# Designs tried in a protein design chat: VHH binders against Protein Aster-A (GRAMD1A). Part 1

Scores and structures below are computed, not measured.

Target 1, 172 residues: Protein Aster-A (GRAMD1A), of Homo sapiens (Human) (q96cp6r367to538)
Amino acid sequence: SGRLLINSVFHVGAERLQQMLFSDSPFLQGFLQQCKFTDVTLSPWSGDSKCHQRRVLTYTIPISNPLGPKSASVVETQTLFRRGPQAGGCVVDSEVLTQGIPYQDYFYTAHRYCILGLARNKARLRVSSEIRYRKQPWSLVKSLIEKNSWSGIEDYFHHLERELAKAEKLSL
Below, numbering starts at 1 at the first letter of every chain, in headers, positions and changes, except where a header shows other numbers; Kabat numbers aren't used for antibody chains.
F, E and O are the ipSAE of ESMFold2-Fast, ESMFold2 and OpenDDE, as the mean of both directions, binder to target and target to binder. V2 is 0.75 times the mean of E and O plus 0.25 times the DockQ between their complexes.
Where letters were taken out, [cut] stands.
Atom coordinates printed by the task and the answers are left out, and those that the model quotes come from them; centres of patches stay.

## First folded at step 1 (VHH)

Design g01 (framework vhh_gefurulimab)
Fold by ESMFold2-Fast, scan of step 1:
Structure g01 (fold): chain B 172 residues (1-172), chain A 122 residues (1-122)
Amino acid sequence: as target 1 above (172 residues)
Amino acid sequence: EVQLVESGGGLVKPGGSLRLSCAASGRTFSDYAAAWFRQAPGKEREFVSAITWSGSTTYADSVKGRFTISRDNAKNSLYLQMNSLRAEDTAVYYCAAEYLDFYSGEWDYDYWGQGTLVTVSS
């Protein structure tokens, strides 16, 4: 099942918020550094239409010692969809494939970011996530996957929301 | 912009089955979460079922085990398979869509269809 992780309004315009989150921005660079991500590589956005673009991020994340290895490799594919000119904003789908964790072949995580412009310098950000299964795990394995995955996902997006609130204050 | 058109409603006896369809036109349907709502005569609109952009589903307690929501993004279509129908399922059924409305009955959906009538009666 999925969860809603961010559902907040920021005093930042939709285009600026998109730039902060989905370009090689100072905000994104700083945020990933705070998360202790290393070996970060961001491809440029590419696609046949301004309304449909893709990019790939690769990076190494730290892992708690009790979970096994101290680090894991991530490949994150993002697809950008734009709303019509009237609405302002965009939707970004993210698929996160992690290598170097227990039961890695059973699942991956997906996130949807929705940015809706509310005013010239005001936008709503919604983020929902879900765990997607490639193989049906046994109940105990599924419980372990979900406990560990949701802990990581919730920590990541709570941290992101906090950093966006700080950046908002600096802009105002 | 997405336009939604429902079909498949009709008269059915208690215990019978119906399959509702919702055809989307305009933008790609896979960009949206989608849901079925219903409104019985003299009652408020109520949530029936939702399906996320990725295919994850949720159901109202009143329909769990009897109704199945599904989508076909290649055909820009949403479906509701209704089994073991009861008199209390009589309502106008509405298709709804939103860029992100996760398992919701709480947020306003961006797009709504005109509705299709389902009557369960002998």
Scores: ipSAE 0.006, ipTM 0.200, lowest interface PAE 9.6, mean pLDDT 82

Design g02 (framework vhh_gefurulimab)
Fold by ESMFold2-Fast, scan of step 1:
Structure g02 (fold): chain B 172 residues (1-172), chain A 123 residues (1-123)
Amino acid sequence: as target 1 above (172 residues)
Amino acid sequence: EVQLVESGGGLVKPGGSLRLSCAASGFTFSSYAAAWFRQAPGKEREFVSAISSGGSTTYADSVKGRFTISRDNAKNSLYLQMNSLRAEDTAVYYCAADSYGFLWYEESEYDYWGQGTLVTVSS
């Protein structure tokens, strides 16, 4: 049911990696532009404690479809959990709801980002993803959802890992 | 002092059953996630099963359908019910706890560890 998409050590500290991925950073802005995402809006992080905060991202993604819509709207909700001081890093759960695609009311995608600090300028990033069903699709529909969703998820995180590798070389 | 103490290990015949217990002390167990890992002689430690602070569970494919993880927060205890035991289940079984309360597959994500209890499945 889940897939591990990224499991890599980067030569950037845990706090810097968190800022790159989970703030309105130049890195994130550039990455989303490379993905051709438009109408990007990030809400501030908010919550009742520093260890449990939420934010919402909204954006428009392009769809490579010869017939039908050329774009879809996304609402992504992120929940941040902080690790203890000695471990360093965080866990971010992301829920991605897409509107304007076939079978949109059947499913959404979920991602878990795990950042663990290993040294002052070294951290591990692990990303795993799941497709979550809000109602049970027929087997053929489920196969179509999974084929298209995993293709998009894998392309997104391969691109992200590649861009993080480029960014770390600038920090070494 | 945070402690996790495993018990219930022993010698069992193939096809038999065994129940492992892990007693937690020195922290508020109900807020933690807990897991079982095992290590056979000459092999690396591997994930067996985990339970979140909210009670959600996950299992390694090799034990799915045979093992059941559970917790009793009133007793600060974690359990592993092991059924239909096989020779390849022979290992030292370790209890682990995570302060964030999440389900983790990697041993490096767990904050606290017990010393282990030996399970031998043999005739």
Scores: ipSAE 0.000, ipTM 0.191, lowest interface PAE 12.2, mean pLDDT 85

Design g03 (framework vhh_gefurulimab)
Fold by ESMFold2-Fast, scan of step 1:
Structure g03 (fold): chain B 172 residues (1-172), chain A 123 residues (1-123)
Amino acid sequence: as target 1 above (172 residues)
Amino acid sequence: EVQLVESGGGLVKPGGSLRLSCAASGRTFSEYDAAWFRQAPGKEREFVSAISWSGDTTYADSVKGRFTISRDNAKNSLYLQMNSLRAEDTAVYYCAAGPEYYLFTDSYEYDYWGQGTLVTVSS
């Protein structure tokens, strides 16, 4: 099932919030560095429509584990659906495939980001996440996958929300 | 403000087709995402299909290949073409619209809803 991870209003306009999160922005670069992600590459956005674009991110994440690998490789595919100028904002779907972790062939994670413009310098960000299974794990394996995956997802988005709040204060 | 009114429901035999329409009032409909939901007698409300303001579509697994969602912004209208209808498609069908939606399993948020139109598939 899914979880709502961010549901907050920021004193940043929808276009600027989209640029911070979904371009090769100083904000995104700094945030990923704080997360200690390495070997980060961002493809350019591409697509036939300006309202329907896709990009791929690749990066290495650290793993805190006394036994086993210290890092894992991630491929994240993002699809952007842009709203009209009157509505403002966008929806971004993200699919995250991780290699170098136990049971990697069983699952992947998905995120949906919704940005809604509320005023010229005010927008709402909602982020929901979901663990999706390619193979049906047995209950003990599923429990392990979900415990570790949700811990990582929640830490990531709580950190993101804090950094967005910090960035909005610097803009004022 | 947007008001939605559904039409096109009725009685149809299994294997038949129906086209549902949803008429929207207000000049901002073209900027909204829109969706069809249904609720069978005595059951929970179920997602059927959604279309973004830019025309991207999503379908529930139960209707993929049989139903087609479309919109006509010049006419402020949303449509659901239903083909190969089955008894289990019997439900009240609702039109929904809003500037934001979530298509994950447990979260659907739309700002505006119609009153529904009944579709009965019976021999």
Scores: ipSAE 0.013, ipTM 0.233, lowest interface PAE 8.1, mean pLDDT 82

Design g04 (framework vhh_gefurulimab)
Fold by ESMFold2-Fast, scan of step 1:
Structure g04 (fold): chain B 172 residues (1-172), chain A 122 residues (1-122)
Amino acid sequence: as target 1 above (172 residues)
Amino acid sequence: EVQLVESGGGLVKPGGSLRLSCAASGFTFDDYAAAWFRQAPGKEREFVSAIYSGGSTTYADSVKGRFTISRDNAKNSLYLQMNSLRAEDTAVYYCAAKSTFRLYPSLQYDYWGQGTLVTVSS
């Protein structure tokens, strides 16, 4: 099942917020660097219309494992939806597949970002996430996946929310 | 050298309260996920509570509503406020931290304290 991670208003317009999060922006580059993500590659957005675009990110993430590998490889696919090419908001669906972690064959995670323009320089960002299963784990394995995945997901998005709030204040 | 040092454990009666502290040296809690685990005699180590770099918290069902995790970044310390203590809460409590904790972290923690004993009995 899913969880709401961010539901906040920022004093940045919807288009700028979208550019910060979903282009190869200085904000995104800095944020991923703070997360210690390495080997980052971003494909260009592509699709048959400006209202339906797709891109792929690949990167290496650090993992906290004193007895084993300290990194894992990620492929993240993002799909962008907007009602019109000049709509004051968008939805981005992200699917994150990780290799190099326990039980990697059982699950992946999905995030939905919703940007809603509220005024010229004001937008709401909602982010929700869920864990999706490729195989049905029994209860003990599911508990381990859920506990550690939600811990990581919550840390990531709360860090993102904090960095967006800092960037907002600098833009004032 | 990186170290976590727990304190605040002791003997307390059922229904009582204790506040555990964990002091970090060699790193800061600002950008870390931090957690409390416990291990009762003869049992596996179990998760108690976590706080993430963004400030959100989670709790094991057995302690939800009774325990509160918090962090003071100025003092570089992690806390666990334990209220309405039960005999079943008797355990060695461990402070743990992950150096980076983002999407899909390891099931392991990077740093662990020595533990502090909490005994709940009459």
Scores: ipSAE 0.005, ipTM 0.186, lowest interface PAE 10.3, mean pLDDT 82

Design g05 (framework vhh_gefurulimab)
Fold by ESMFold2-Fast, scan of step 1:
Structure g05 (fold): chain B 172 residues (1-172), chain A 122 residues (1-122)
Amino acid sequence: as target 1 above (172 residues)
Amino acid sequence: EVQLVESGGGLVKPGGSLRLSCAASGFTFSYYAAAWFRQAPGKEREFVSAITSGGDTTYADSVKGRFTISRDNAKNSLYLQMNSLRAEDTAVYYCAADEGWLGYSPEAFDYWGQGTLVTVSS
């Protein structure tokens, strides 16, 4: 049920990669604009330590379904974990709740981002995703949820990987 | 420096029990999924058992019901309780750690211990 979506090494340091993906960075702003996300609001990171922080993102996404809603609202909660003091990188868990689509009460999506520092100017990014069910749909509804959700998830992370590769070239 | 160190291996008779330990250092163990793999002489490393950062467990069919994986995040430790041991369980046992939700193939794990030998003989 889970899928590995990104598993790539980038010629940017772990701290800079984290900044690009998990702050209100020019990279993230540009990427979300390319995705045609609107009404984007990012809360600040907050938590009891630098090793455990949470934030909430809200935004509106376009829906490509010609017979359904043209847009949907998203609430994404991110939890950031850091590695020990001598290790570079972080893990970010993301839970994505989409509102204004059919069967919205049945499921949500989850992503885990893993950044590992390999050298001063080199880091690995792994992204895995899952569709998680709150209610068990019957097989035709489940097939519809999975087809549409995976299509969107795969498009998003494929696009993200391409944009990170472009940013990498500009930094070299 | 990230390290995983296995201990607890030894010689045991068929039907016996052993408890393997893996001590993690140099990283925040509680964020990682961890697994046990084994390698018999002349064979590839094979999956034995895994535990997610949240505590969910998975077992290979060959060990299910006989082995129990557990973790103690306060002690940065991973354990494998092995009961009803068989000659076919003879192998070097490795602990491995992964920071993601990746599968249970050896190539998915970034960090490995040096291994501890378990010999089951009559």
Scores: ipSAE 0.000, ipTM 0.268, lowest interface PAE 10.7, mean pLDDT 83

Design g06 (framework vhh_gefurulimab)
Fold by ESMFold2-Fast, scan of step 1:
Structure g06 (fold): chain B 172 residues (1-172), chain A 122 residues (1-122)
Amino acid sequence: as target 1 above (172 residues)
Amino acid sequence: EVQLVESGGGLVKPGGSLRLSCAASGRTFSSYDAAWFRQAPGKEREFVSAISGSGYTTYADSVKGRFTISRDNAKNSLYLQMNSLRAEDTAVYYCAASYDIFTGELYESDYWGQGTLVTVSS
């Protein structure tokens, strides 16, 4: 099942919004630091420049527990598709594989970011997420996976939306 | 630029079945969400069903359990299997593709086909 996490218009052009989210930008660097992500590495975009590009991000995320914070390792693969010239903007598909969490072999998460240019300094961002299963978990296990995963996903994208709104106000 | 061409429409009796196809050309179809819409005579265009690039599906309440949407990304094709057809299903059916049709608040499409007519009558 999927959920819509962001569906907002920002007074930032599509090209700049793409640069903020999908390049090695000060915005992205600052946001990941606010999320307390560590050991962050970003590969350069590569691939067929006519069709699509791909990059890999690796990082460590914090996980709270009664004995103190734990960490999990993440490998995120992003694929970038260009929209037609008339539409402006792009689509980025993200697959997130996490190691160091319960039931990690059962599932991964996927996100789709859609940027549509509306005007020179105005773009719409939609973000949707899905939990994808590699093997069918039993009902109790599935409930635990979904409860924990959606909590983390929603927190992440709500935080991202707030930071984009702040950056929008500072945009010149 | 993406071009969409529908086929498979025709005349069918109530309770019958039809399979609609939509062929995409241009850039890779798999990067898009895809959907079927329909427009009955004298009515607004309405949503029927959508499928994400990864294969997750959604259906309008009026067609749940009767219609099945599917895609073949290797063939750049979208399908709609229509079973237990009713007179009220009579409409021109449109194939649509968009990067954000599946998860949008309102279903929007960047690309549309020209439509294929489905008539359900005795």
Scores: ipSAE 0.026, ipTM 0.424, lowest interface PAE 6.4, mean pLDDT 84

Design g07 (framework vhh_gefurulimab)
Fold by ESMFold2-Fast, scan of step 1:
Structure g07 (fold): chain B 172 residues (1-172), chain A 122 residues (1-122)
Amino acid sequence: as target 1 above (172 residues)
Amino acid sequence: EVQLVESGGGLVKPGGSLRLSCAASGFTFSDYYAAWFRQAPGKEREFVSAISSEGSTTYADSVKGRFTISRDNAKNSLYLQMNSLRAEDTAVYYCAAVEYTTYVGTESYDYWGQGTLVTVSS
């Protein structure tokens, strides 16, 4: 059901890493631009408690398909779970719904980001992803969904890990 | 087959010390975050301390400066050194482990021990 995509230590403090990934940061803006995402809109974080905050991202992603749709619209809902004040770091659950692709009503993707503070300028980032089904697809449909979704997810998080490593070196 | 087994609990007078141990088996302990929780009579289970796979530590305000968490990955063991014990530290102490970086909720931990009783009384 799920795959581990990132499990790395970065020489960036947990609070800074959280700010880079989960605010309207220059890092996030630059990363999404590198991914060729367009029409990007980020809502502010909001919630009924300090422990649980939610925000919504909307954006358009490019699709490399000469015979099908060339772009798709995404609605990504992120839920932030803050640990106690002393823990340093957070857990963010991301739910990604894509529209404008075949079989869009069958599935969505989910990501869990875990940031743990290890030292003042050092944090661990763990990211796991999962494809979740709303309808039971037939074997051929499921194969198509799995192949295309994992390819996209793996490319996205490998690119993210690489950009975080570059940002880490520039902070020295 | 996954197990966490606590030991080292007992009766101690206020101001005394105890060292708790937790032995892990059936999984790769070194990859996991590990924590101590406690449950006092008539209360909910609360967070005490946690340690990451890399050795970073976190403490509840009530125990900071008195308790020290540590791990020995070669022995698949977790420890809690408790100094300057108070009557309000009386509780069953539980060892817990999880792959994810959450220390705040009991529901966030995948594996639990059965607990060891610590009584601080004159």
Scores: ipSAE 0.000, ipTM 0.111, lowest interface PAE 16.4, mean pLDDT 82

Design g08 (framework vhh_gefurulimab)
Fold by ESMFold2-Fast, scan of step 1:
Structure g08 (fold): chain B 172 residues (1-172), chain A 123 residues (1-123)
Amino acid sequence: as target 1 above (172 residues)
Amino acid sequence: EVQLVESGGGLVKPGGSLRLSCAASGLTFSDYAAAWFRQAPGKEREFVSAITWGGSTTYADSVKGRFTISRDNAKNSLYLQMNSLRAEDTAVYYCAAREFDYLGYDESDFDYWGQGTLVTVSS
């Protein structure tokens, strides 16, 4: 029931790519601004070990649907699993809860980011996403949730992939 | 060349325990997500348990609390500790690995498979 959204190699090392995506980096700040996310807050990473860390992001997203509200509030929880130093890279699980949209109590979205080091200045990023249900919606409601959610998810990660491609060229 | 070889299957009585092992060559488990699947006669292959690159674990509802997945990266091996076995656990158990962590746990999400080991739970 998940979809693969990004599966690309970038000429950026795994540690640098992780910093771009999962720290308060200039890249992340610029990307979220391009997405027109507002009221962005990032908690510090915290956890029981360096390999298992968690943080919470909160932000407001614009909604393009003319039939409903113009914006929604998001709480995103990220859990980071760092791989061994020789392997290079990390896995980040992201759970995204959106408030201010129809059927908000029925579902949330989840993303898994996998960064694998391939060489000193080369890494692969794979991103997959899934819609998870807290309540079982009727088939028509489920179809509406799926259509709107996948549209937004696919647009977001396509935009991210394009911006990463631009950033790698500027870093050379 | 990637090879996954399961071992530890056999006949066990209801309420018993069994530990399955999967040894990998041509692949390092710490760089892959790994899982156990099973297939009973006349049924489709079903997910049992998975462990990600980071060590996060997931279990099917039918085995939660009874089975434990683990790996030993130094030995490059994956394990499934099965406790409180039931007749319904009778199946061929397969070790599987995927080069990337996916959110899905369907058989199509996995790139590499072992040949399977038979577990029979019967009196």
Scores: ipSAE 0.000, ipTM 0.180, lowest interface PAE 13.0, mean pLDDT 84

Design g09 (framework vhh_gefurulimab)
Fold by ESMFold2-Fast, scan of step 1:
Structure g09 (fold): chain B 172 residues (1-172), chain A 121 residues (1-121)
Amino acid sequence: as target 1 above (172 residues)
Amino acid sequence: EVQLVESGGGLVKPGGSLRLSCAASGFTFSTYDAAWFRQAPGKEREFVSAISWGDSTTYADSVKGRFTISRDNAKNSLYLQMNSLRAEDTAVYYCAAPLYEDYFSGLYDYWGQGTLVTVSS
């Protein structure tokens, strides 16, 4: 469970939406570039079956801190689930570990993407997120982690939703 | 187990009304969004309507203005009020919801055989 960030219908089929978001697609490349992410690498999907696959992304994100580092490095692990090989949709779980930020050893973030096919050219995307703790932070530290993390997560997914809406309008 | 059970389908004349119900067990509506889909024989399953956790609603163009989706969290139930029914609305109607607490949830699950709505003429 988590905080709901996206829950929208797009005029793009489920298989195409999955490829836009979870392959090395022009959409994904363009979106990450708009976010000013650099040094982006994507591993191939691999796993025991086509219904349970994993991949790893690495990239550098900008930080707006005037007194500290201007960037941080990210390792994101994605796990893809489907009920069957011909299922009209999928779930992708993402775990995001960031290095170069305060209190990095205390927490990581997790996202769940749900794609459901509604018709040949129509799908729903739902995204939920949560903050997961490795160490129990003292209350002031927890407040700082929560405030900064949710701000970043909400900005990222609001931007993603807007870009998907734009891409939808450009499709035939 | 987590289950959604549809009811309320039947035979109705064009211009008539029906209310479909979907009863949830093993979880509560406060933990998910909910949607109605339908499938006519020989056709793809199509979206009808959805309601979000924040009570915003979405409707397919073919039913907009005629159908109303609602939920009753106290009764753990989802409803579809169907007015001004047309022959084209004839289909099996399915209730669907993503599950937040399950590791593999997030996809809509269609529970049961659905409920058949037949609009004659």
Scores: ipSAE 0.000, ipTM 0.147, lowest interface PAE 10.9, mean pLDDT 80

Design g10 (framework vhh_gefurulimab)
Fold by ESMFold2-Fast, scan of step 1:
Structure g10 (fold): chain B 172 residues (1-172), chain A 124 residues (1-124)
Amino acid sequence: as target 1 above (172 residues)
Amino acid sequence: EVQLVESGGGLVKPGGSLRLSCAASGFTLDYYAAAWFRQAPGKEREFVSAISSGGSTTYADSVKGRFTISRDNAKNSLYLQMNSLRAEDTAVYYCAATDLWGEFYYDSSGYDYWGQGTLVTVSS
């Protein structure tokens, strides 16, 4: 069920990597534009402490099916955890609900991002993903959901990993 | 320098017990998920057991009920208590650590920090 999509070390510090991925950063804006996501909105992070925060993203994704819908709307909820305010790293859990696709009421996708600081200018990023079912689909429907969902997830995170590798060369 | 060092391996008779230790240095293991993997001669490395930073544990079916994984924060160490040992448990045992705040992985590729291994031989 779950898959490890990114497991890489980048020559950027943990706090900067977190800022690039989990704020309204130039990096994130550029990456989402490359993915052709539109109507992007990010709520502010909010929570009881800096070590437990939550935000919601909404956006529209393109669909390449020529005979079906051309786009779908997404609501993504992110929860951020840190052991302490000076901890070198964080965990972000992301739940992605998509509307405007076949079998949308059967499933959603979840991602876990783990950032670990290794040195002042060096951090490890791990990303794992999972397809979660609200309703048990028939085997052929499940195969279709998993084929299309994993294809999209793998493309997204491979693209993200490539863009992070490019960005690290421009950062100190 | 980040380092994991295993100890406690040795020769033991079938039905015997052995306790493996893994000492962490250069970082605080308490914040990590950690795991034991093993590799028998001529075979691929396989998952044995894991413990999350929060203390939840999991075991491979082949060792469930016989092996117990634990950690001691005061000693910055991970342990594997092996009971009712069988000939098929003969392998080099490796300690591994993964994501700060993360969960354990069943695949060895999910781990960045590895020990050098300790040999366990179960033979009469």
Scores: ipSAE 0.006, ipTM 0.190, lowest interface PAE 9.9, mean pLDDT 84

Design g11 (framework vhh_gefurulimab)
Fold by ESMFold2-Fast, scan of step 1:
Structure g11 (fold): chain B 172 residues (1-172), chain A 122 residues (1-122)
Amino acid sequence: as target 1 above (172 residues)
Amino acid sequence: EVQLVESGGGLVKPGGSLRLSCAASGRTFSDYVAAWFRQAPGKEREFVSAITSSGDTTYADSVKGRFTISRDNAKNSLYLQMNSLRAEDTAVYYCAADFLEYYGSEPWMDYWGQGTLVTVSS
C-alpha cells in the first residue's frame, strides 16, 4: 500500500516551502532539470474555491531500461487544500499518469505532500506515496509494476529531500 | 489498526436534513484526523469535511454553511450534520481516518469505512 518518503523539518516557513515546491519557482525549475525532465509545462493554479485549487504539470522523463523505450510522457495533476486563510500549512495531492511504459493503463502513482508550520521560519514536510490500480493485474505483473515504480519514487523523493536541505542552508 | 462503520444514510427530500455517524473500533480514535468523503455514481470520490485531533475543521466550498462535522472521542465517533440538502448531495458517504495530522483529502486516508448511501430526491 503506501510508503512514507519524506518526514523532515526545514528551517523555512510553511508559505515559502509551499512556494518552492508548488509554484514555478527557481527551486522547482532547477530540481526538475537535475532530474533530466524535459518538455516541462506547468499550468497556473485554478479552481472555483480556495479549498480546491488544481494545476497540471506535463513533462518527459528518462527511462533507465536496457530492453525498452528511453523516455515516457507524464501528466501530473496536483490538488491544493488549505485549512483556511490563516493556515500555517497545506496538503497537496498529486496524481501521476505515465504513458510509454508497460502496463500503463493498469495503474497510476499518487503522492500526498503535507506542510505543517511549526514556527515563523520552520516547517515540517511529510510526503507519502501510493500505487493506485485502475485494473487488477496478475500477481507477476503487479510485482513488476511495484518494483519499477517504487524504485523511481524513492529516488525522486530522496533527491528532493537532499535539494531542500541544500536550499535551506542557502537561506541561512 | 482501526475499523470504521458509517450509518444514518437514507432517502430525504430537498431542503431536508440527515445526521451521519461513523463508529471507530480498534485504536484510540482521539489520535486520528477524521474526515468525510463522498462519491456520486460514476464520479470520482471527493472531499467533504475534516476534523483534526485538536478539533480544527475544514469544509469543501460546496458544503460550507450547510454541513457541520463533529467528533466525540469518548464514544469513538465522528458525525456529519447535513442541512439544506440538495439533489447534488446524492452520493455514498465515506468515513475516513489517518494517524497523522493530515486533514482530509482524497485519496490519502489510511482507514476507510464501507460507505452509507444518501439520496436526495422528491
Scores: ipSAE 0.011, ipTM 0.147, lowest interface PAE 8.9, mean pLDDT 82

Design g12 (framework vhh_gefurulimab)
Fold by ESMFold2-Fast, scan of step 1:
Structure g12 (fold): chain B 172 residues (1-172), chain A 119 residues (1-119)
Amino acid sequence: as target 1 above (172 residues)
Amino acid sequence: EVQLVESGGGLVKPGGSLRLSCAASGFTFSSYEAAWFRQAPGKEREFVSAIYTGGSTTYADSVKGRFTISRDNAKNSLYLQMNSLRAEDTAVYYCAAGLSYKWFPTDYWGQGTLVTVSS
């Protein structure tokens, strides 16, 4: 139950693409603002190895459903794996825990970002996502979770891909 | 046990050709994306080429037009046809495989095969 969301080449080097996505960059700040995320905090990267770093993001997301709360709070934990087996790139695993949505105790979402350097100023970004279950939901509940979660995930990464394409043009 | 085993490396003169093979075992190869990476002496491992389950391919700019990646799912094998070899292609070449929705291309790695391009 995973999906490939982005698998695209950008005319931006792997190091720069990593900085855009995984630092407190102008790109990331602008993207999250376009998504209408509020109360955004980013911890610094930390870890006991240069090859294994972790950070935590917290933020509030808007909810479009008129029958429920208007917002939900998110804790996202990102783990960065350095280039040990992958030269000119990195892998980032993201776990997203959302509070204030129906069935929040049943599941969380996970994303894997893979950046591969193709040339000095060219890199491929692959992003895949999974819905992971803490409890086994009934089939109707599972259908509801998957419909809403995939809709949100696909919208987010389609928006990200579009914004990266725009930023690519501005990077020469 | 999951294994990827490379073969076909060797010494070749500039302008020559080599064909590398990678034999996969212990997993359903046809469900995995596959790739070649290389590591030159004293440098980090770099991407060379990838082939997706649907047959589409991607190449690093340094090898585009000279190298061709292919796969044979019936034989659980990945290939890299290398033409017009240059001194800068000298490296250990690694086979890799991964599920695109989990981790591509590098859930699994081979041990590598050495390619030396020298006169």
Scores: ipSAE 0.000, ipTM 0.324, lowest interface PAE 13.8, mean pLDDT 83

